VHH binders against O-glycoside alpha-1,2-mannosyltransferase homolog 6 (omh6). Designs and how they scored, part 4

Target 1, 298 residues: O-glycoside alpha-1,2-mannosyltransferase homolog 6 (omh6), of Schizosaccharomyces pombe (q9p4x2)
Amino acid sequence: MYFLILFSSNAELGEVLRTMRSVEDRFNKRFHYPWTFYGMDEFTEYFMSTTSTIASGHCEYGTKGITYTNHLQFILTISYLVHWDLSQVKPLVENNRLYQQRADALAQENLSYVYSPLFHSFQDWVVRSLLYHPQLEYDYVWRIEPGLKLVCEEKKDIFSTFKDSDIVFTNHVCERKHSGIYAMEEAIEEYKILNTQGDFSNIWVYSNNYTYCKYWPFNEILSLKQIRHNQTYTNLINYLLGSGGTYYHRWTESDILSAAFGVLRARANHMESVGFFLNDDVHYCPETIPYTGRCACL

## First folded at step 1 (VHH)

Design a21 (framework vhh_7xy4_2)
Fold by ESMFold2-Fast, scan of step 1:
Structure a21 (fold): chain B 298 residues (1-298), chain A 126 residues (1-126)
Amino acid sequence: as target 1 above (298 residues)
Amino acid sequence: QLQLVESGGGLVQPGGSLRLSCAASGFTFSSYAMAWVRQPHGKGLEYIATISGSGGSTYYSDSVKGRFTISRDNAKNTLYLQMNSLKPEDTAMYYCAKYFEALGIPKPENWEFDYKGQGTQVTVSS
């Protein structure tokens, strides 16, 4: 089963609607794949009715809350809550000496980071939701960021390019390493002392002493069935989440998943044929656009 | 190399208006979301408004929604904050801030900025 998924909020409704109209017009009106919307808080009736009106497939809405219809659903929901509970992480952020020391250091030295507990909680929540949310027990998800617009009509099923052995299908992005990236590399080196499954020599798509490349999370297809049903992936990702690195080292969802996929040599493919804009900021056009195709890329 | 220089602050009466500017250099301005952040004397930082790299998306804190407007001019590498109906509680040092991730999305639930300028003081008093 294939799902289109957005991690979103009521405040983003305008961007969500624009993204949905683009995806429906360029792709999904042909395939009727369901949409799933996940938020840290409940969606309003207005959000749900408006998005359902645009979608050509079924819409599902979820939050951090418990939703279940039978005993198995209940057990999966409890597992999700055990792995995601803000009350467990509040002590790591609020009144934590290390977090406060880092915040103070930033203020003192005008360093390149401003700490935000809301941002850190969001990164943690997204990864835990991908790993454990009971309603995401589907084979594949296409994670689409609100603000994304498809710029060319895609008549083929994009999921057909995703092989059963692939874990992730997306583009990659390269950035300079900050102190948190070195911290993640050290955390993974410590992990390998007791856990020998994987390739620890090069955990990123590409890296050197200054630069690292990771999977771009805002337009990606993930094999949830391979991630969730492989204990080696879940153990490594849980180790990284449990370290509090999203709070102490500013790790993003992309950093955590890319490192885990790199260590375990996940099979990845590039989403090179899909043209898109992200909030009109990122402009990606496929190199070979048919001149008779409906594109707004140029 | 990266530099953010704020200006336009000053002393204003309650109900007055100010327009803040932030001149950016040392990075590809249009590729980064920007924010206005303020810090009242003796208090923590408060995110006031964010704007995407293209200017297509904006978000505001509830304390300023309807009174402040964030905008940008990518040709001039300049960020603006139009402040109307100013209140004494708006008194703070105002900072321009750059989102940490190129081409990243500055939503309320994932605001994270990696650099702020030296600031410009806004004082609302009689």
Scores: ipSAE 0.000, ipTM 0.361, lowest interface PAE 11.7, mean pLDDT 75

Design a22 (framework vhh_enristomig)
Fold by ESMFold2-Fast, scan of step 1:
Structure a22 (fold): chain B 298 residues (1-298), chain A 126 residues (1-126)
Amino acid sequence: as target 1 above (298 residues)
Amino acid sequence: EVQLLESGGGEVQPGGSLRLSCAASGFTFSSYAISWYRQAPGKQREWVSTITSGGSTNYAESVKGRFTISRDNAKNTLYLQMSSLRAEDTAVYYCATYYDALGLSKPEGWEEFDYWGQGTLVTVKP
């Protein structure tokens, strides 16, 4: 089973509809794959009605529950959703000196969202939802970020180009290393020492003392079947999540999954034929002749 | 609608003091960390200070010991008390809150805020 998935909200409906129109026009009107919308809050009737009208396949809507008015309530709720002991979540943020010290250090490095328990909880929630949420019982998902626009016509089924051995099919992005990324590298080395029976690859797509490159999560096909039912992946990802590094080191969904995929030598392919823009800021346009006649890149 | 409105800027001599205010509306002010940023002529914006929802404070190295950030949750107002001002402190000062109300993921390395005020000018003249 193949699904298109968005993590979104009622407030993003305009961006969601524009993204859906692009994806339907360029690809999905030919294949009728279902859409799944995942939100922190329940979707309105208007959201469900308008998205279902655009979709050529059926639509599914999932939520973590009721809207929360403070960060602690949100964190306590995600503990239930992701099967954390509440005692593990609360000490990571509430009156936690280590959390505050780490946030302060990362702020000095000009890293965004370091004081946002909601941002940290969202990153943790997305990873745990991809691994464990009972509604996500799919073989493959195409994770699409609201604001994404496809700019090339895809007449062939892109899921059919995703080989059974592939774990991820995406683009990559390179960022400046911050203190949290060095902490991720240390956590991975610790994990390797504890698991003496193993052969581990390099962590990142590319890395040096100042820069690291990782898989970009906002236009990405994932083999949930291979990830969810493989203890090798779930054990490492749970080790990383269990460290609280999403909170203490501001690790993102992309950091955690890319590190795990790299260490475990996951088969990854570049989305060479899939041109896109994200909010007019990030773009990829295929440059080779086989794709140029099918792309509208300005 | 989220709105941030800065005030309190002006001209001061080196060694002087100013107090900036940022009036916030349209969101649950007490639940969010709120920051001061500044932009000097011809330079990029730089972070100055943050106060968390719990009241913990942090400061850029260049302003530590000279600036004090505080908040009044009853008035939905953020403050920056500036003392021992230097020529290098001349900038437009902005109040900002992070876009985290929806828990959106963004490409790492992009510093993006949904809600910035219009800024208040601070000029330190000899």
Scores: ipSAE 0.000, ipTM 0.412, lowest interface PAE 11.4, mean pLDDT 76

Design a23 (framework vhh_7ubx_2)
Fold by ESMFold2-Fast, scan of step 1:
Structure a23 (fold): chain B 298 residues (1-298), chain A 125 residues (1-125)
Amino acid sequence: as target 1 above (298 residues)
Amino acid sequence: QVQLVESGGGLVQPGGSLRLSCAASGFTFSSYAMTWVRQAPGKGPEWIATITSGGSTMRDDSTKGRFTISRDNAKNTLYLQMTSLKPEDTALYYCATEDFDWRGYSALSRYFDVRGPGTQVTVSS
């Protein structure tokens, strides 16, 4: 079982509809996979009716970990309740001096949201709650951001290209290392020492002293079944996030998942045939035959 | 021009209640997430709760069930309803703006954009 996921707000409806039209036209109209929408605030009736009209599969809507179908379909409350009570704000309340010190350093590195408990909590919620959401019927999730536009016709079921050993299908993004990234590398080295595990000298897709490359989270497919059944992964994530790394080091979901998958030597695959643009910030256009003939790169 | 002004603090007995207000001016209040933070004597700032522009709330576990954050966008006012107050709740309470794009990809270097001077809450017999 497979599904598409989109994080959005009511204010983004126009952008959401454009993204959905692109995904439906290029891929999903052939396969009818369901859409699931998550937001910080409850979705309006107008949002739910317009998105469900465009979708070729059924739509589910959730806020803060609750998911259900809209009123135009059967109302089904599924017991996918995730408590968002921000127990992960502990670093702010118990070691505020360290939190402020780290936030000040990261702010000087031109890193945003360093003082945002809401941002830090969201990263933690995605990694520890959303990906363990009790949607046991879904083996894979394709995470899609509003503003994403698919530019290549995809005739084959991209989910069927996953091998049982693949954890993620995605593209890479490279950034300058900030203080928090060095801290993650140190935390992982400490975890290795405590657990007598192998060499973690290169946990990133690519890195050098100044640059690291990670899996881009806004157009990626994840194997939920593998993530949930991997106790080593679960233990590592709990270690990293239990120490307050999203708060003390401003780790994002992309940083955390990329590092964890690297530590585990998990299989990652490139979505080579999936061309896309996200607004004007990020793009990938397949330039190898046979893909180029099916793409409208702008 | 841009300012936040807290009010409603004071001396209260243990088990009592207080409602704090934060009046915002000089910016588009309805577009920002808003936060309550407190600082007790000899301690660093402690986050209490955040409310999004749409009204969704996030709360710290230590005050869960006793404190409620709310907002009135028509009045440009943020509220914190405090019940069952304890001596440990004694602190300077202040409000602040929270700039949050939950998708994270528009990340820029940001601090608490605006913070008020605070209102003192003292819980004692």
Scores: ipSAE 0.014, ipTM 0.412, lowest interface PAE 7.4, mean pLDDT 72

Design b01 (framework vhh_enristomig)
Fold by ESMFold2-Fast, scan of step 1:
Structure b01 (fold): chain B 298 residues (1-298), chain A 124 residues (1-124)
Amino acid sequence: as target 1 above (298 residues)
Amino acid sequence: EVQLLESGGGEVQPGGSLRLSCAASGFTFSSYAISWYRQAPGKQREWVSTITSGGSTNYAESVKGRFTISRDNAKNTLYLQMSSLRAEDTAVYYCARGSTYYGSGRYKSYFDYWGQGTLVTVKP
């Protein structure tokens, strides 16, 4: 089972609608795959009404805090996602000397998102949602970022290019290693000491001392069935999330998932023959990013 | 209730200067990063600058060296000092509680509250 997923908010509705119109027109109107929208806060009736009007498949809506009741409705109720409250993040950032010193150091490395506890919280929440959200019971998700536009008609089923053994189907992006990335490499070496798993010498799809390449999360297909039902992936990802590295080391969802997939030698393929723009008329190609090497913009 | 109220916009000639203010209420201002955004007619909102609770600052490349963000925690007020203004700086300027995301070559905003905006017009 396949579906399209957007992590979004009510504030992004205009961007969401433009992305949906493009994806529906260029691809999904032919295949009728469902859309799923996940927000850190509840979606408004207006958001749900307008997105449902555009979609050719059904639409589902979810939020950060979920209570899951298994097939016996009244027997066992489990919350599989930690409820996010900014008060839980406050002790990690407010008046915290390490957080502020780390932010200042990383800002000197030209890292733009160093000052956003809400952004760090969002990164953690996206990864946890992909692993545990009970409404994400489909085998495969196509993760699409608000602002993305498909620029070419795609008549073939993109999901049909995904082999059962593939974990991720996406594009790569290369960035300069900031000190937080070295911290992730150290955390993975610590994990190796505690567990004998994977080949930790080749974490990233490509890297050297200054540059690393990772899977681009804004137009990608993920095999949720393989990620969720493989304790090797879930154990490593939980270790990384549990470290607080999204807050202290500014690890993004892409950093965490790419490192896990690389360490565990997951099969990954390039999403070729898909033309797109991100942010309306502005084209974000990997070759324009400083310290890029082996990236393609499709 | 959280409120952010921008002021200081107006018309200015190219090469001129202007200072924007954002008055905050309903939360502990000193504990939050606050950002400036702008939106030109027919365009998406773009990030301009952020200042942290500790006073650290970041700027979009297009405004570096020309704009200065600052805060006065005693007055619960955020400022944006703009100099060497250009026609392309014409936009509605918003302050927002929160900061930006740059991942995989893209900026994304995660803000929970926005002001109503103040218009800056740079006319020759």
Scores: ipSAE 0.007, ipTM 0.244, lowest interface PAE 9.3, mean pLDDT 72

Design b02 (framework vhh_rezetamig_d1)
Fold by ESMFold2-Fast, scan of step 1:
Structure b02 (fold): chain B 298 residues (1-298), chain A 126 residues (1-126)
Amino acid sequence: as target 1 above (298 residues)
Amino acid sequence: QLQLQESGPGLVKPSETLSLTCTVSGGSISSSSYYWGWIRQPPGKGLEWIGHIYHSGSTYYNPSLENRVTISVDTSKNQFSLKLSSVTAADTAVYYCARHPRYSSGWYKGSAFDIRGQGTLVTVSS
């Protein structure tokens, strides 16, 4: 029903093992939830044996299978088939002039990875994996980034605590709007018109004329049941993926998912008791320490 | 600490081949964690991705440049190189070599690459 997921690679094994040790020690050794690892390349025997040794639950590895998808079919009449392994993916940007023109504009707005089709393919792949990959049949996924370390003991079953949530977040990323985000707002308005959804405001978590906030994707729980079995969610997310906006507008996975959760007014809850660090980039310590808990917030 | 340094001619004649080399110091290019790539910035324009290479030799090129671009890696010298053929004035730019994470995370840091060289200006002129 519930599992922990990392999008990772053989190269990140050291960070993966450190992350797993903290998550097992602080939470999972009591609950034995399974781990699933997804990556651009096939995981080695060494990766699989070492991660399985640390895990208190079973481990699954998602580098198999070919995912067939129609990149740009919504915009163009051309469809392409792509391998699941992104390391083998050539850029699927057939309108190079449009891509370069858009990338130049976004680069002037100081956005990273605007000229990286492989980065864009990764964003698309993560969202499609969460929606469609046959191996991901669980109701809820706790997404954890390699390098993340839990620093406080969590004795509650977090999945059971938030069982009716659509998303359980630990952080927000707030940024100034760029032209790609305005394009996404336009795409959502077009979707509403075409699908007679009525007059529905395009509410990101916190969005106004100048800024928007999205859910930070590197420590969060998502309801796969909601996004896969609720046609309203699946239709909107499919529409956004089909637009090619990850290529033409540099949309990230969290831009797409946060927009969908905002537009559809998802039930969102804060995972307040979970203390964590992600390298030196993000640091969160709970305001209160549980009566019988342990925290190492330094 | 890991550093990248571009080297090559600052002036190339039209129709010739631009050749640049990137030397990696303080770490191994044979890392399975990273691609190694080239990006450029023409005067008054934004950044343009040229291509990248994995230590195995697998390459990925910008479609607009793929007919003119060759990227190669020499793991024994801890170097990777760019060749851009049939250059014109439009190829005048500052060229950077860069290390690129394998797209597993890090988009929130607001950087196109983890590490970039200082850049080298290449002028295409007679």
Scores: ipSAE 0.013, ipTM 0.241, lowest interface PAE 7.7, mean pLDDT 75

Design b03 (framework vhh_7xy4_2)
Fold by ESMFold2-Fast, scan of step 1:
Parts: structure tokens; C-alpha cells; sequence
Structure b03 (fold): chain B 298 residues (1-298), chain A 126 residues (1-126)
């Protein structure tokens, strides 16, 4: 099964609705794939009513161990180990001198959000949610960021064109390596020495001594089945999460997943036909327009 | 409806003190890290102080470290900024901000917060 997923909040409702309208109009109204909304806080009735009105498929809402539908189904799930609540991560951050010292050092490297325990907890929570989602029937999840806008009519089923992929990406980004990234590279090398599993040949989409490139997480399709059912992926990702590197090295979900995909030589495919904008900062227009010629970037 | 309302700004002489307050409503205040952000006239936004949801962790920009103190009262849904030893360079519009909770490492988001208030003006002059 295929699922559209948004990590969001009640505060982002307006942005979410604009994103949903573009995705529904350009693609999903033909396929009726379900939406899942995951948040750190419970979604309001207003959020659920307005999003379900726009969606052509079913909507599901998840927060802090409870999964529910648009007032039609309520499912209490067993809580998996996720650190989305600061009370669960207090020993890692509150009155922790290592956390403070690392945050200060990373701030001097001009990294954003180094002093945000909530940012760090969210990165950890997203990765754990993708690994331990209770709905194991989902083969692929399309991760969509609030603010994303599809700008071209897409009449083919995007999910069907990328059989046996571990990841389908729309973009990658290249950044200067900060001290936390060198720490991740060292952690992976140590994992390789201490363990006999896996092929640890590549870490990033591209890298040199000063630059690394990773998959852009805000418009991508992940094979949840391949990630969750591959013990080598789950062992490496759990090792990275267990190191506290999300907190002490400011690793993001993109860093963790891209490193694992690179190390294990994931089957990665580019989503060439999908035109999109994200807040006018990321822009991609396909060279060929499928069927209609109706494209906002022309 | 999410709302942040700042107050406590004003005119003060160099070396003086002010205490800013931010009244928050429409969200679970204790679940979110909060920040004070300032914008001098004609310049960009500067993140000056951040506090965790519990109030157990605080962080400051180098420009205000040792002079400003961020605190919160979760029972009153209120954020505070105690400003001491004020300098002319501290003149700015001060905003209360709710941390977004997730961002990419490239800084692609235009703002480091998902909501900010209308602001309160601080002017430091003789």
C-alpha cells in the first residue's frame, strides 16, 4: 500500500491545506491514496475536519502513541520507543554538560537549531516512527513537507514507476561538513570494525573532505517495507540513534537515513517527472510535460 | 487560534534594565520551546535566547550572554526576558517566538519558528 505522509502541527493548518490542494489537484484525485498526519500534539477537530474535506482518500492522524481516523475509527496503539516528548529525553539534554558543550561548539560552526531539544527530539522521532510504524502493510510512504506545491499535472501513478526502490528522491542537497558529520563518519567506521554485517563502502550520495550530499527529505518516497524488514538497515539506524548523535552532533533524519542508504548501497531512483516548488526556494520543472500541458512553471 | 502577545518594551538609557513578557494562547505552552527574536530597524532577525518547554535548558547568543535572562511560567502561559546592562545596539523590535520543532540542516526554512507575535519595541538611547 502507498501512503502520503505529513509531519505537521495544528499551527501549520493553512500551509497543510495549500499543500494538500496542490497534491490532490495535480495527482491524488486520480488515485485516492490515503493521507497520514503525524504530530507531536493532538490534532484538533477543526484540523481533522478541514483536511479530510480536501482529501480524496482516507485520512489518519497520529500522535504520542494514539492513532485515529477522521472521527470514524479510534485505535489505541502500543507506544513504541520514540523521543518526541522532552520529558522522555531530559537526561540527554536538561542539565547535561555534554549537550551544552556540543551545542556551543556547533553554534560556533554557524549551524541552526543547535540549542533546540525539540528539534533534536523531532529528528529522532521521525526516524523511529518510520522504522516502527504499526501499519506494516504500507510498502511506500511519500514524505511531503507543509509548504510543498506540485506545479504540473501528473496523470501516471508515481508509485508504480519505481519498482524495488529503497528510496525515490526529488532532490539532493550538498553542505559543508560540520564536526557532527565527521563524528557520524567516525561512528559508522567504528560500527564497521566492531560488527561483521553489511557493505559499508559509501556513506553519502557524494562527498569529499569538506562537502557532503544527502537526500532531501521534504519530497521523497521511502520503501518502509525494505527499511523495516532489512535487519542490516535497522541495526545501523538503531546504532546511530542509540549513540545520541541526534542530540550531541545535531544529526537530522536526512543525515541518518542518507548515510544508511549510502553505506548499504540502496536502490535509489530520481523522480524526474514531478514538478514542484517549496516556498520558492526549491524549484524543479520536468523537461517533458505529461499529457495535459497544464504546468504552473511554464 | 494561536496567539503571542509581547509587552514591556520602551525607552531606556544605556546601562538600564527592562523586562519583556509574552502571553501565549491557543497551544499547549509547556510542550514547546520558546524564543526571543529581535529585529533592528532595516536589518534581519536575530535569535537571542531560547528556553526548553520545561524551562530546564536555556541558550543565549553571544551578544546577550550574561546580560539577558530568559524564563517561563508554564502555569501562566507566559515567557519572560529580563534585560540588564542595555546597550544602544540592543535597540530593536523584540518578538516572542514558538519553535517549529523540525527543520532541515540546510536552513531552507525562512524562519526558525512556526509562529511569532506582533512585537514590542525596545529603544536604548540617552
Amino acid sequence: as target 1 above (298 residues)
Amino acid sequence: QLQLVESGGGLVQPGGSLRLSCAASGFTFSSYAMAWVRQPHGKGLEYIATISGSGGSTYYSDSVKGRFTISRDNAKNTLYLQMNSLKPEDTAMYYCAKDRGYYDSSGRYKTPFDYKGQGTQVTVSS
Scores: ipSAE 0.013, ipTM 0.331, lowest interface PAE 8.3, mean pLDDT 75

Design b04 (framework vhh_7ubx_2)
Fold by ESMFold2-Fast, scan of step 1:
Structure b04 (fold): chain B 298 residues (1-298), chain A 125 residues (1-125)
Amino acid sequence: as target 1 above (298 residues)
Amino acid sequence: QVQLVESGGGLVQPGGSLRLSCAASGFTFSSYAMTWVRQAPGKGPEWIATITSGGSTMRDDSTKGRFTISRDNAKNTLYLQMTSLKPEDTALYYCAKDLSRYTIFGRPSYGMDVRGPGTQVTVSS
């Protein structure tokens, strides 16, 4: 089974509706794949009624309801829900000064999102939810970020381009390495030592001492079936998640998944024909505009 | 040249209200998400709220019952309406363009992050 997923909130409804209109018009009105909306908070009836009106397929709404008083309480609450091994991150969570000092250090390395405990826990939750949540028992998922607009008409089923052996279909992004990325590289080398019988490869699509390239998570198709049913992937991903590195090292979902996919020789394809804009931040125009589709690309 | 200028801060009593404004120039204001961030002395920046180009809002749960973010695209102005102010709200309040590090979901910003000089809010009796 194939579905589209948006990790979103009631506050993002306007961008969700714009994204849905674009995806429906350019692609999904032909295929009627279901939408799943997944949030930290319960969705309102207004959110559900307006999104279901636009969708050509059925809509499902999932949530991990969370009660918290502040950001630190949120981390403690989400850790309880996702069963983190807090031993590595407990001092940072319990001592706000240490958290701020670590955030300040990473900010000096030009890393964004360093002051958001909610963002750190969200990264962990997204990885666990995509791969292990009981309600997400589908074979393939297309992860779409609120604010994304498809700019080319996709007349062919994009899921049919995904081969049985493929694990991910997406674009690449390259970023400057921060200290947290060196920590992930070290963690994976330690994992290899512990698992001497493994057939391992390079961590990143491309890297040097200053730059690393990874899979871009905001317009990607994942084979949940291959990831969930392969204990090699689940063991490595759980090893990384269990470290609390999303909190301490600011690992994102794309850092974790890209590293696991690279190290374990996952088969990946590039979304070369899928043109998109993500708000005013990211623009991707295919070099060869598909003959069967029209593009509005400047 | 991209410019952001905050105003509307001042000294208020606990339980009081203030409306902060941010005047934007040098870019297409309506095309960008805008964020309010605050920083108290000796602490790191704290995200308050973001409003997207489409008008959707994301707010910190600790303040969302008391603070409301809004925008007027015709005037290139961002607002923060603050009610039931507490001493803990004392901080320098900044308006920011595309500070992805301050969103709860870390929406990417691949452009140059720009912030204004800030406006001081002091809540004391």
Scores: ipSAE 0.006, ipTM 0.226, lowest interface PAE 9.8, mean pLDDT 75

Design b05 (framework vhh_6qgx_2)
Fold by ESMFold2-Fast, scan of step 1:
Structure b05 (fold): chain B 298 residues (1-298), chain A 125 residues (1-125)
Amino acid sequence: as target 1 above (298 residues)
Amino acid sequence: QVQLVESGGGLVQAGGSLRLSCAASGRTFSSYAMAWFRRAPGKEREFVAAISGSGGSTFYTDSVKGRFTISRDHAKNTVSLQMNSLRPEDTAVYYCAADRTPYKYSTDWREYDYWGQGTRVTVSA
């Protein structure tokens, strides 16, 4: 019903193992939830043997969105070809003047990966393919980034705090609006004029003329059941991504999901009791809860 | 909702020291990232220093590195800016600001949600 998900490469094995040790020690050793690893290249035997040794639950491995444990499941997954294949996106980026002009403008705004079709296709794949992938029969996923470390003891099953109507459970991050974000706001405004009388004025967690706050994608729980069976969500996502927004505006999975959940008026729960560090650059300690001695933050 | 009140400003001689304090109220203050900005007469607000919600990360503008120290006291809901080796160019109104994200902060004043009224610092030659 539940599983832990981690995107990685063979080169990141060291960070993956450290992240897994943290999650297992603080939480998963009590619940034995399975891990699923996704990469763009096949995982080595060494990667698979070392990660499976640390995991208290079983491990599954997938590349280019293909996940399998046996031949029948492999056939099932490849019938749903993922958007990793750059041969399908080359016409969008290769010798495309609009893509080059947009990428140049975004690079001047100091955004990373603006010239990376692979980065763009990954954002699209997560939102339109992975979350709808028919092999994934789980109700909920906990998306964890390599380099993440949990710093608080979690004796309670955190998935049990997720109510049926909740779509996302995460922290927030605020950033300056780049030109691509204004483009997304315009696209959503156009969509709501054509498709609904609903109020979409408050699509971000918080927004003003210069900043927007979105759900943080590197430590989040998503309800796959609520996402997969919501036609309003599916229609909006297809509208946004069908226009090439991940390629022309450098939209990330976080940008897309946050905007879509705002349009859906989805219930979001905050991971206020879950303390973490990411690569020692970003950290959160739940300082507003009672001092129970369950955290090691400093 | 959080309210910020600065104190500790005043007139000091060049080479002197001054400690600014920012008292915050509100349920979630201890999780907020905090910063100090300043505005000299006729200038726009400029970043001075920031501290994360946990207090584990601090950042400074180049002109104050080694001279200013930002710190926080969670028991008192207070953020302080210790200013040493003050120079006439440090003369400004100093503002305390809060960002609701506990693990991130910004050097861009437009990204802060809450602001104090400011405290005046004058450094005489």
Scores: ipSAE 0.000, ipTM 0.128, lowest interface PAE 17.7, mean pLDDT 74

Design b06 (framework vhh_7ocj_1)
Fold by ESMFold2-Fast, scan of step 1:
Structure b06 (fold): chain B 298 residues (1-298), chain A 123 residues (1-123)
Amino acid sequence: as target 1 above (298 residues)
Amino acid sequence: QVQLVESGGGLVQAGGSLRLSCAASGSIFSINAMGWYRQAPGKQRELVAAITSGGSTRYGDFVKGRFTISRGNAKNTVYLQMNSLSVEDTAVYYCAAEKRTYWSGSYEPSDYWGQGTQVTVSS
């Protein structure tokens, strides 16, 4: 089963509708894959009826209400609580000299959200939701961010193409390493030393001393089945989440997942045939238009 | 492309008032929440006040009841009315704006930053 997912809110409905219209027009109207909307609060009737009208497949709506009957349930609950109440993560952020020192250092590197517990907890929540939410179907998910616009027609089924090639994730962007990424490399080396697991591959696929590459959180395809089925992935990801690095080192969802995929030599694809704009800021146009598709690319 | 331009800082006596202004320009439709942070010498930047696109406000504990954040006629402008100022309010005040995303409605805008404006409160 393949589906499209947006982590979204009622306040973003206008941008969600614009994003859905482009994705439906350029891709999904041919395949009728379902949409799943996940939010930190409940979606209104207006949000649900309006999005369902645009979608060519069925729509599912979920909130933060994940329930598991083990220690994992407690960890997931902590991630949700920081959206409204920082008491569960207070030792990681409030009155914490290390958090303050790390945030100040990262601010000097011009990183956004270094002082934002809400941003950090959101990154953590997205990773845990992708790994453990029982209502998400196994196989592939296309994670789409509000504000994304697909600008080229894609006539082939990208999901089937990725499944046939055993692709685990997409890899869209390379950027300069900041001090938090060097910290992640140290954490992974520590994990290797403390564990009896087999050989680990390179930490960052397509990286060097100064840059690293990761999937772009605005437009990414992930194999949920391969991630969830493989305890080596989930053990490493849980180690990274448990370290507090989302708070102390400003690790994002894509940093954490891309690092795990890189260490374990997961198969990647760069989605080179998918043309898109993200708001006014970013545009990508394929070098060649695949098949008989049309582009509105500038 | 978003730029934040701050004004209204300066020197004021204890017990006095100042009004800071922040005007956003560029891709204004991409802005959701706006707010003010401050950083005193030797201290971390801390949230002073934030206002969401829906008009909801949040204040730091040390300014509640004394400071008021509001939006101007255009939603891309915010004001910070600072009353009953004390020496402890002396800091560089930074305007910040939040990019509109799926966590829109956050009270911690930090995607875009102004240059900062100095506020000095004399005893």
Scores: ipSAE 0.000, ipTM 0.270, lowest interface PAE 11.5, mean pLDDT 74

